# Designs tried in a protein design chat: VH-VL binders against Exosome complex component rrp40 (rrp40). Part 4

Target 1, 240 residues: Exosome complex component rrp40 (rrp40), of Schizosaccharomyces pombe (o13903)
Amino acid sequence: MAEVEEKGLLSYYFPGERIPDSIISQDGSIRLGPGLVFQKKDREEEIVVSKAGRLHQTGKNAMLIDSRTKRYIPATNDQVIGQIISRFAEGYRVDIGSAHIAQLNALAFENVTRKSRPNLNVGSLVYARVSLADRDMEPELECFDATTGKAAGYGELKNGYMITGLSLSHCRKLILPKNTLLQTLGSYIPFEIAVGMNGRVWVNSENLSTTVLICTAIRNCEFMSDEEQIKYCKDLIKKL

## First folded at step 4 (VH-VL; framework fv_solitomab_arm2)

Design b7 (from s4 with heavy chain K99T S103A)
Fold by ESMFold2-Fast, scan of step 4:
Structure b7 (fold): chain C 240 residues (1-240), chain A 120 residues (1-120), chain B 106 residues (1-106)
Amino acid sequence: as target 1 above (240 residues)
Amino acid sequence: DVQLVQSGAEVKKPGASVKVSCKASGYTFTSYYMHWVRQAPGQGLEWIGYINPSGGSTNYADSVKGRFTITTDKSTSTAYMELSSLRSEDTATYYCARTYYGAGRYFDYWGQGTTVTVSS
Amino acid sequence: DIVLTQSPATLSLSPGERATLSCRASQSVSYMNWYQQKPGKAPKRWIYDASNRATGVPARFSGSGSGTDYSLTINSLEAEDAATYYCQQYSSYPYTFGGGTKVEIK
């Protein structure tokens, strides 16, 4: 469904390209989804592409870049779940599912120094933010919020279970405030969750049965309506 | 010589607001986070929030969220806490304490404390 | 929130004895600190990052531990060591303190 011209897909864009003014509705406010940002140049406001993909318009007033691909393409400020694959003097090499292996500096954590650096093992999972996304360089990760410098949930993910192979659209929905699935599950089961824009989700709860249940719900609910999600979760919980 | 000097004791009625200052000297004010920690009489220490003077970012503990504001005045190297809608359980000694951004994993210097008493 | 449990609540010993104070975290922590507080005074930095003595702390004090289990040891107790000692984690927000261990001299 992504590549049908008659359904309003315009063209494929690359990071740094400007969306032509002819595509932009002048009638009302424009809402930009993932992959698009407003930039001001010479007193003019323009829309610039931050992720590779097809431009998708939702009605007159909303647009986004649909970057669904089998391999993750890093974009600055994406939250990702990585796995440590090796250690070196300055930090860690991290698998995030991209074409290049990411770099995580040992000092890129809240309030660390060379003498107090994190002790991450090969195989450990980390929740991190993409700080550098350049096609000619390995991506760089940070385990702190860009604005506050605090961990803010970033760092090592201990215990729990990681789901992989989720669509980017599903992860975009899961990260939204008041997501129906996560709110419904959270009303019955206490759990921790980290959602990665690289198609990975990490879940931790009190025991294996509840963790498996949450993972099952996340995998199966992508195409369900809000009402269907609520019913499905209630039925799963009744079987505990 | 690093010093954190706090304002004097306050006595307030329930429902009132209190503002406490912490004046820093002997270091670069914007290189350190400023935290607030309180201690009820005879009780332990409770962290209630911080500010990053460089960026203005704040975080507050849930126990005070919605009633608590931390601000700074960079020109005077002073941090302020303001707590509104005071309750009897807010009676405590309030301390400011700093942490270093790049290496700050502990509170290295503390103010002398400001006693806030909330009584009817 | 990470809960820190300190034990014992009070420790009454004679000068020259060894004191061991425990701090247990509800989750693994990477940065555990200890503060000394004397009556009517602000807390003072004592041990940081589990095992490092702050400047001016006597050599008879040592910290150890990792993960969820940490301890502060006073090898040969002196009268001036009478105080409440608090552990504190700086691994995740919100930052939390233990309930304190009061060290008393007999």
Scores: ipSAE 0.000, ipTM 0.381, lowest interface PAE 21.7, mean pLDDT 80

Design b8 (from s4 with heavy chain K99D S103T)
Fold by ESMFold2-Fast, scan of step 4:
Structure b8 (fold): chain C 240 residues (1-240), chain A 120 residues (1-120), chain B 106 residues (1-106)
Amino acid sequence: as target 1 above (240 residues)
Amino acid sequence: DVQLVQSGAEVKKPGASVKVSCKASGYTFTSYYMHWVRQAPGQGLEWIGYINPSGGSTNYADSVKGRFTITTDKSTSTAYMELSSLRSEDTATYYCARDYYGTGRYFDYWGQGTTVTVSS
Amino acid sequence: DIVLTQSPATLSLSPGERATLSCRASQSVSYMNWYQQKPGKAPKRWIYDASNRATGVPARFSGSGSGTDYSLTINSLEAEDAATYYCQQYSSYPYTFGGGTKVEIK
């Protein structure tokens, strides 16, 4: 997990850090936006960060550092990944990255009985739907589909690894049927995935190496074309 | 359990070349930049260059420009520095040091040092 | 090049005293690090990003500062703290070190 979070940090940079050669396109000239500068020593030219923030790559030729810090703003029916931060008799308090801590009732699961009541511990991850979102109240979560009452993939996320800090735009693309990146990866590697509109993605696969590969692909492919995503994934898989 | 192990001391004549190795273990070699820092006897630390083992890109300090080359052998997780046209002022202990190139803000692990003496 | 000026060059203090080491940069620096070096040994990571203690560094050490003015403080000096401390900037190439402050125990 430390390895996955470490790779995730490559999308957030601090002044003085270098942009890795592995994510720089060498085709044509590169345009640097705010927060990035070319720095030369001898014949070498490096791209160095001058302002703290998230690296944004626009197409093949442009990149910048976005220094904006924004919290997740809950919206009704968003699918989110939360982490249990405390337990009480009726349920759980859940961190979803929003300004307020969310609440999850212990009965808000499919087929809840004394026998099947969820036993989530502090630190556990849960995939949930935002059932109540209002600026004046703490968000409320449910782990069942609003229409059918069935789990439909919601509930505890066991094992696996979570990456954070993904853009809402990227998460919306990842959840689409026939997403090119996930379809390409799924053709070669068996894995489970949960995509949260709060910028969190959970991945579970057979070992750490494949999990790291999947997380790396998800983080690095946001601005790639479908063809580039397919090539990138095939190249990564060949190196396993 | 990260370790950087450097080759042994060298004594060279002015005008000669010296090659020092730094063997890395306990981590993914290509995920971290490798820097070289030298220290003349009784003096402070001087950064002299780095290499990115993943792509092979290098950067060298002006004090060693044109005489200094850093290379890697990824199969053995080893970084090398070579300094040519040696002068008496190149007499120093040379250290390799690891730095994470995506989030690196400091040198976290250092080799034990290799003493290079340039004498007539 | 960014020049780092450390002062004083040498501090000679008794156990239990407070030591404050200064590092001033010729221009604004985003990342300042400190390394401890004992005679005949390689430098060891000590403080990174101005104020973060590296793993294993005693709580009596603290770093502070921003822009051009940084300091390393040892609250209640111990015999094992005798060493030379170097500041180092990680804002631009070439990366540079200060001249060092030698801490001696009386």
Scores: ipSAE 0.000, ipTM 0.388, lowest interface PAE 20.7, mean pLDDT 80

Design b9 (from s4 with heavy chain K99D S103F)
Fold by ESMFold2-Fast, scan of step 4:
Structure b9 (fold): chain C 240 residues (1-240), chain A 120 residues (1-120), chain B 106 residues (1-106)
Amino acid sequence: as target 1 above (240 residues)
Amino acid sequence: DVQLVQSGAEVKKPGASVKVSCKASGYTFTSYYMHWVRQAPGQGLEWIGYINPSGGSTNYADSVKGRFTITTDKSTSTAYMELSSLRSEDTATYYCARDYYGFGRYFDYWGQGTTVTVSS
Amino acid sequence: DIVLTQSPATLSLSPGERATLSCRASQSVSYMNWYQQKPGKAPKRWIYDASNRATGVPARFSGSGSGTDYSLTINSLEAEDAATYYCQQYSSYPYTFGGGTKVEIK
């Protein structure tokens, strides 16, 4: 259930910090995107962070700071991944990355009764639908499909790994039924996935190596064309 | 490495009860719903019901509601279905199947089946 | 309840031929799956969410369709493909199966 850490990627930097030399490729010219600048110190050039965010590296020679980890603003019927923060008699308080903590009623699950309520622990992950969204109120979540009342994939997410800090545009593409990256990966590796519109993605597969590979592909594919994603996945799988 | 292993064949008289087991291994038992599906001799598949092992919630097909009960024992990762007030039309092979609801929605692993024969 | 109608009931073909199995739903379905069952064996996951092959399923199998009309295609039949194939919807409770299509190899 923990976030998978990529070496030198997904590290959070603050303005004024230096990018370590170990991350910088010396085999070609480096291209700096938003949030990074070259500065000279003692006859050497160093790369310095100009805005807060996560370091994102594309290929060996391109880097930027992704500052798009803004607070999630809930919208009705968004699918989200939340983390249980506390329990109370009637339900759970859930962190979904929004300004307010969300509320999940213990009865908002398929076929639950007072005697058969779910037993979620603090720290557990849930896949849920936003049932009520208002800027000045706590959002409400449900773990069932609005029209059928069935679980439909909602509920507790056990095992696996969660990626955070993904852009909204990336998550909008990943949640589509015929996403090129996920279909390509799925043709080689069996896995479970839950995509949250709050910038979180949960992945589970049969072993750690394949889970890390899937998480790496999801992180690195955002700016790639469909053809580039297919080639990237094929090359990545050959390393297994 | 996921396996579902079911109990052996049963022969019962009409009106009797029988309890079929399905032992799961190779995954976190409480993370997946467990379904039961039956198949009468020479016929197709019929969905019977499911259980959520985490909370114990169940749902049943109308044809068996009130006569069949699905339960779990989390300590042994085993699902059970008790068939009561058996009728000749309950003669079938009963399968347990794991509910996959991540990338897609389908029954991904199946037990080998338990044949229940109801005869006088 | 959603009724699934599979056709044909039986399909007898020679190795190397292409087989197309149909599954029609009485109302629109969002998730359609296919299971392979050989005589005396449990059903086995085969195609999920209309078009995705399950692990270990040969590339000659493909699924297609949306709404009410779905198909399973075997591009070039092999002897090991002799089995009954069932479609199953996971869109509306109660979950239902088609009557099955039996594929026989001559």
Scores: ipSAE 0.000, ipTM 0.409, lowest interface PAE 16.2, mean pLDDT 81

Design d1 (from s4F with heavy chain S57K)
Fold by ESMFold2-Fast, scan of step 4:
Structure d1 (fold): chain C 240 residues (1-240), chain A 120 residues (1-120), chain B 106 residues (1-106)
Amino acid sequence: as target 1 above (240 residues)
Amino acid sequence: DVQLVQSGAEVKKPGASVKVSCKASGYTFTSYYMHWVRQAPGQGLEWIGYINPSGGKTNYADSVKGRFTITTDKSTSTAYMELSSLRSEDTATYYCARKYYGFGRYFDYWGQGTTVTVSS
Amino acid sequence: DIVLTQSPATLSLSPGERATLSCRASQSVSYMNWYQQKPGKAPKRWIYDASNRATGVPARFSGSGSGTDYSLTINSLEAEDAATYYCQQYSSYPYTFGGGTKVEIK
């Protein structure tokens, strides 16, 4: 499986990013599929991404972006990043990328009463735990640890930047304690991170350039070894 | 520790073929392009080709195109170059050098070199 | 092909002196690297992406330049710096090297 992924799958890209010349065929013309366009800058030809997704190389000189993302299927106790899409008297409706819109009760926070409910706006991001996952029902979220009742990092994610469309396997690795990529980045840059099992990661750092660098490292390191991640991060930090 | 270890010196007659190996260790073989660079005695460096071990894609310099083939064996993390129809002008030290598939446009590690002498 | 012209061909200087090695490209390049090569040895990555020192390269070495004009400077030469230095572009296939500048210590 790993070998099949390696053969056609190189990296995840976002609109506006340039495909590195190192992975482009440098003999003859290249054929671009969906999600990629040729663009001229200073009379040099670049390949620029027009659609978010994973880069696939197929055939002799062919490349495309595979934008197909599986809908998130909620599982009980998954940690997820949701976006508030509406408010109602008893709580919030939350987009978590699943087939159904999730619900978050206004009382499902540490030390909250009906008189002290959180004030989350439409568009706000929240880090939450899936408390109920049934294929035929709207998922239910809670912003506290099931055992202790404490916030434990759950709640509103203020400021920062969210990346979406990450694979489940990548998020499973990122959420682990002492993840090599995050530990390496953290040795150079102070930042906050929340990892969602719904393919979403939220990052907050001191400024936009460091936040973009961290997001770029997270997007591009999925198929790298620990040693390659360390090298890539060091090279990337030097460009600040 | 990253190492690229090349096979030993070769002496060939004009018209023969030579095959040189470059065994990689200490990293994920498929995450780096393997380039070949040659240097004639007392002369400068000349890039002659590369292979992407992941997809098997190759590219060759015009000076060797039609006589030059680069291959890999992923199970042994080894890259090979083969140059046919050898001429005296092919007498050189041949180096393998790796280049990361993503960012960074430079050769970070080089093999020790393999001297190929073409003489009658 | 992008042609890289290095000058001078040879620099013969005393320890402590400043050396400046030039590399001129026949057209604009975005990625220029420098490799150090000692007699009988493989080249070593020395400066990459115009100005970044490789791990283990002494602080007396610096790279600069953009477009068509690049340089490698050694602020205070030491005996161990005697070598041939090659510039190399990675902006356009085929990847080309300069003819080299030989630095000799007298």
Scores: ipSAE 0.000, ipTM 0.397, lowest interface PAE 20.0, mean pLDDT 82

Design d2 (from s4F with heavy chain S57R K99G)
Fold by ESMFold2-Fast, scan of step 4:
Structure d2 (fold): chain C 240 residues (1-240), chain A 120 residues (1-120), chain B 106 residues (1-106)
Amino acid sequence: as target 1 above (240 residues)
Amino acid sequence: DVQLVQSGAEVKKPGASVKVSCKASGYTFTSYYMHWVRQAPGQGLEWIGYINPSGGRTNYADSVKGRFTITTDKSTSTAYMELSSLRSEDTATYYCARGYYGFGRYFDYWGQGTTVTVSS
Amino acid sequence: DIVLTQSPATLSLSPGERATLSCRASQSVSYMNWYQQKPGKAPKRWIYDASNRATGVPARFSGSGSGTDYSLTINSLEAEDAATYYCQQYSSYPYTFGGGTKVEIK
């Protein structure tokens, strides 16, 4: 099996979705961890998701949303999706899911000077290339093509939603120009996508329903043939 | 390298239909969207529709919906637009343009344009 | 529909001067693109995803902005920069273009 999941994980949820009563243990009081909240609707209490991730149940009476993914091991020239976690004098510290926090120099963008450096906020997403990878050091990122010095698709990812926990083999297939799954989805739904070798995929679409559908298709189609992917996507679209 | 070559100029009477071709070369035809954009004389650009050649899915602007059809011939890597019930306001240069759906969305290559004149 | 408003409609400047072209969207957009069009020619991709220069575009061109407010700047105008520049949003159907800004060199 290419992908390993944590024991107790059942299914993937997005913010605003309700946890079905059928999944909830009927024994005793329920304890909600991160990503879940009690909400009252029509005189009844329901459990609503506040954070994207997999539902994890521990024992009979505890549950949470686990957004954690398998640790990424950086490789030079991998394209990755990072999240800005802090700023420093010369640039940014970026979470790419690796053992060490990555560094992104503020000058590592096309046509940037000290006067015109990027204004990235904590929490912003970036699409970047790993320029230095050493297991004993912090990885370094660049937001330009190594050969041309042009942005070439790298830089800030604005709006949208990030999927985590995808296998490397799946991401390698998704990044190919003629990927059957993405072409099939794109024929029905308008969306933007960026694929990271750190098991992260960024998707931007018009609403939550289409985003959930795209994310579901991406997660479930990894081991399907091209013909099976096309059929699966067509069947999913009927549920919109 | 990547090239989009369109068919020649057309002169049509009101109420007729017109079919314009856009032949693609230098890339895998089914890997990119093909869009159509028109420009009336002395006016700005107007997006009118697209096709995804892989699945055949189309989407059209309201200004042409009901009169506009986009099709493809995968064997010749050619996209076609057909506009029926032509009116004088359809007089324009029609461009095909390749759409990128990946990191961001943009038109990266454009055809040379086909002038369609609707007159009696 | 998202309406894009470009200003000014026409900008007449001398070589070496700085030009700033504005594009405002009626609602927030994720990505904005710019195309250069010369008379009798097809549009050419110029700036994509707000700030990335297309291959072959001179370093004097830069794009910036987010949300509803975007701009294209030409730091030191050259004669060959005379053209109409169109902004275009690709965030929501139907995809729309601005009315264009015509840059004239005196």
Scores: ipSAE 0.000, ipTM 0.396, lowest interface PAE 19.0, mean pLDDT 81

Design d3 (from s4F with heavy chain S54R K99S)
Fold by ESMFold2-Fast, scan of step 4:
Structure d3 (fold): chain C 240 residues (1-240), chain A 120 residues (1-120), chain B 106 residues (1-106)
Amino acid sequence: as target 1 above (240 residues)
Amino acid sequence: DVQLVQSGAEVKKPGASVKVSCKASGYTFTSYYMHWVRQAPGQGLEWIGYINPRGGSTNYADSVKGRFTITTDKSTSTAYMELSSLRSEDTATYYCARSYYGFGRYFDYWGQGTTVTVSS
Amino acid sequence: DIVLTQSPATLSLSPGERATLSCRASQSVSYMNWYQQKPGKAPKRWIYDASNRATGVPARFSGSGSGTDYSLTINSLEAEDAATYYCQQYSSYPYTFGGGTKVEIK
């Protein structure tokens, strides 16, 4: 596992997290760029993250957190996690991390009529499918499966915690049926999950500690083999 | 290409002290605990202690506590064990072995062993 | 201290036979590992966290168990498998090893 972290693409970090020693060169002085600071704890010196982003190494002795998230380019039938930013008479404006704000029609839900319209508030999260994608226009979202017209897990995401800034490669792997990481976690912890192709993942479980554990595993397992993911999850769970 | 290379065999008299080294290469020295495990001739394995090279924290088995010290030199990626007031029961092959402190719950790499003989 | 009891102490079998090695803990453990040791050599990590094979360990080896009862199985014994196998718990300090099972080839 430590060898995978040293050789692979570096994982995503949040403020307050420590950079693992396995990634740090032992010889020479290390130069820290934006998002990283040296911090003393007891008699040890550690590198602590001050900005959310992906760890990037620039040559042998320099590293920084790249806090710029690549803008999502909507594609038809992508599953995405959006946040409601405003309401209007016919629906909602939704942030999906794309260049344009998306539109979600209030009637684009299973068995919805004017009398049974969803009541989504500003700040609410939704799991939706991109129904129309054109680079120069606002994307359109639907909260039902294109083939069946059923909700199929789409709709408002209540409670839980959203992770942002995940790579598209990671999200493509997580959304696959019987993903090793999610199956392993699910064998030990009951939880709900929604994976968005816009680099966002939503998790909800019984309590905050299990939710944080699942989010930590999702962030840290991107470059692990299946064997390493299984071991990492077992070890995390035994610390609960 | 992780390697743990230990110093050579030692022959000591009862009451003497012995110091054994374990030089690590091929990995970040401060990311792994270094353990010491001994094995008396024809007997099984006995864990006797560890050090965390990052902070210098140590833990020792009761069988050696008060006579046993583990130290590190981070500049040379070397761990040392020192056992004082040697007794005949300390005659053993001493191994260093590492474990990852983040999530490793096993000894993944071992040194070749150092034979310590305590004889009068 | 958690005491690990391995049985049998010695197992003498012919090539192609199935070997089953037992390790019983005096208390429930969560992390059980197995190490292979050949005469005059250092131990090698063989099975970790009860059931995971270390890199390079042949598929004929498998580990199983939970709580207090663990086993290591060799489905079809080969000459190169002659060694002493030690179980080891990493659940609580002090970390302890079993007495070992010596596997001999007839």
Scores: ipSAE 0.000, ipTM 0.387, lowest interface PAE 21.2, mean pLDDT 81

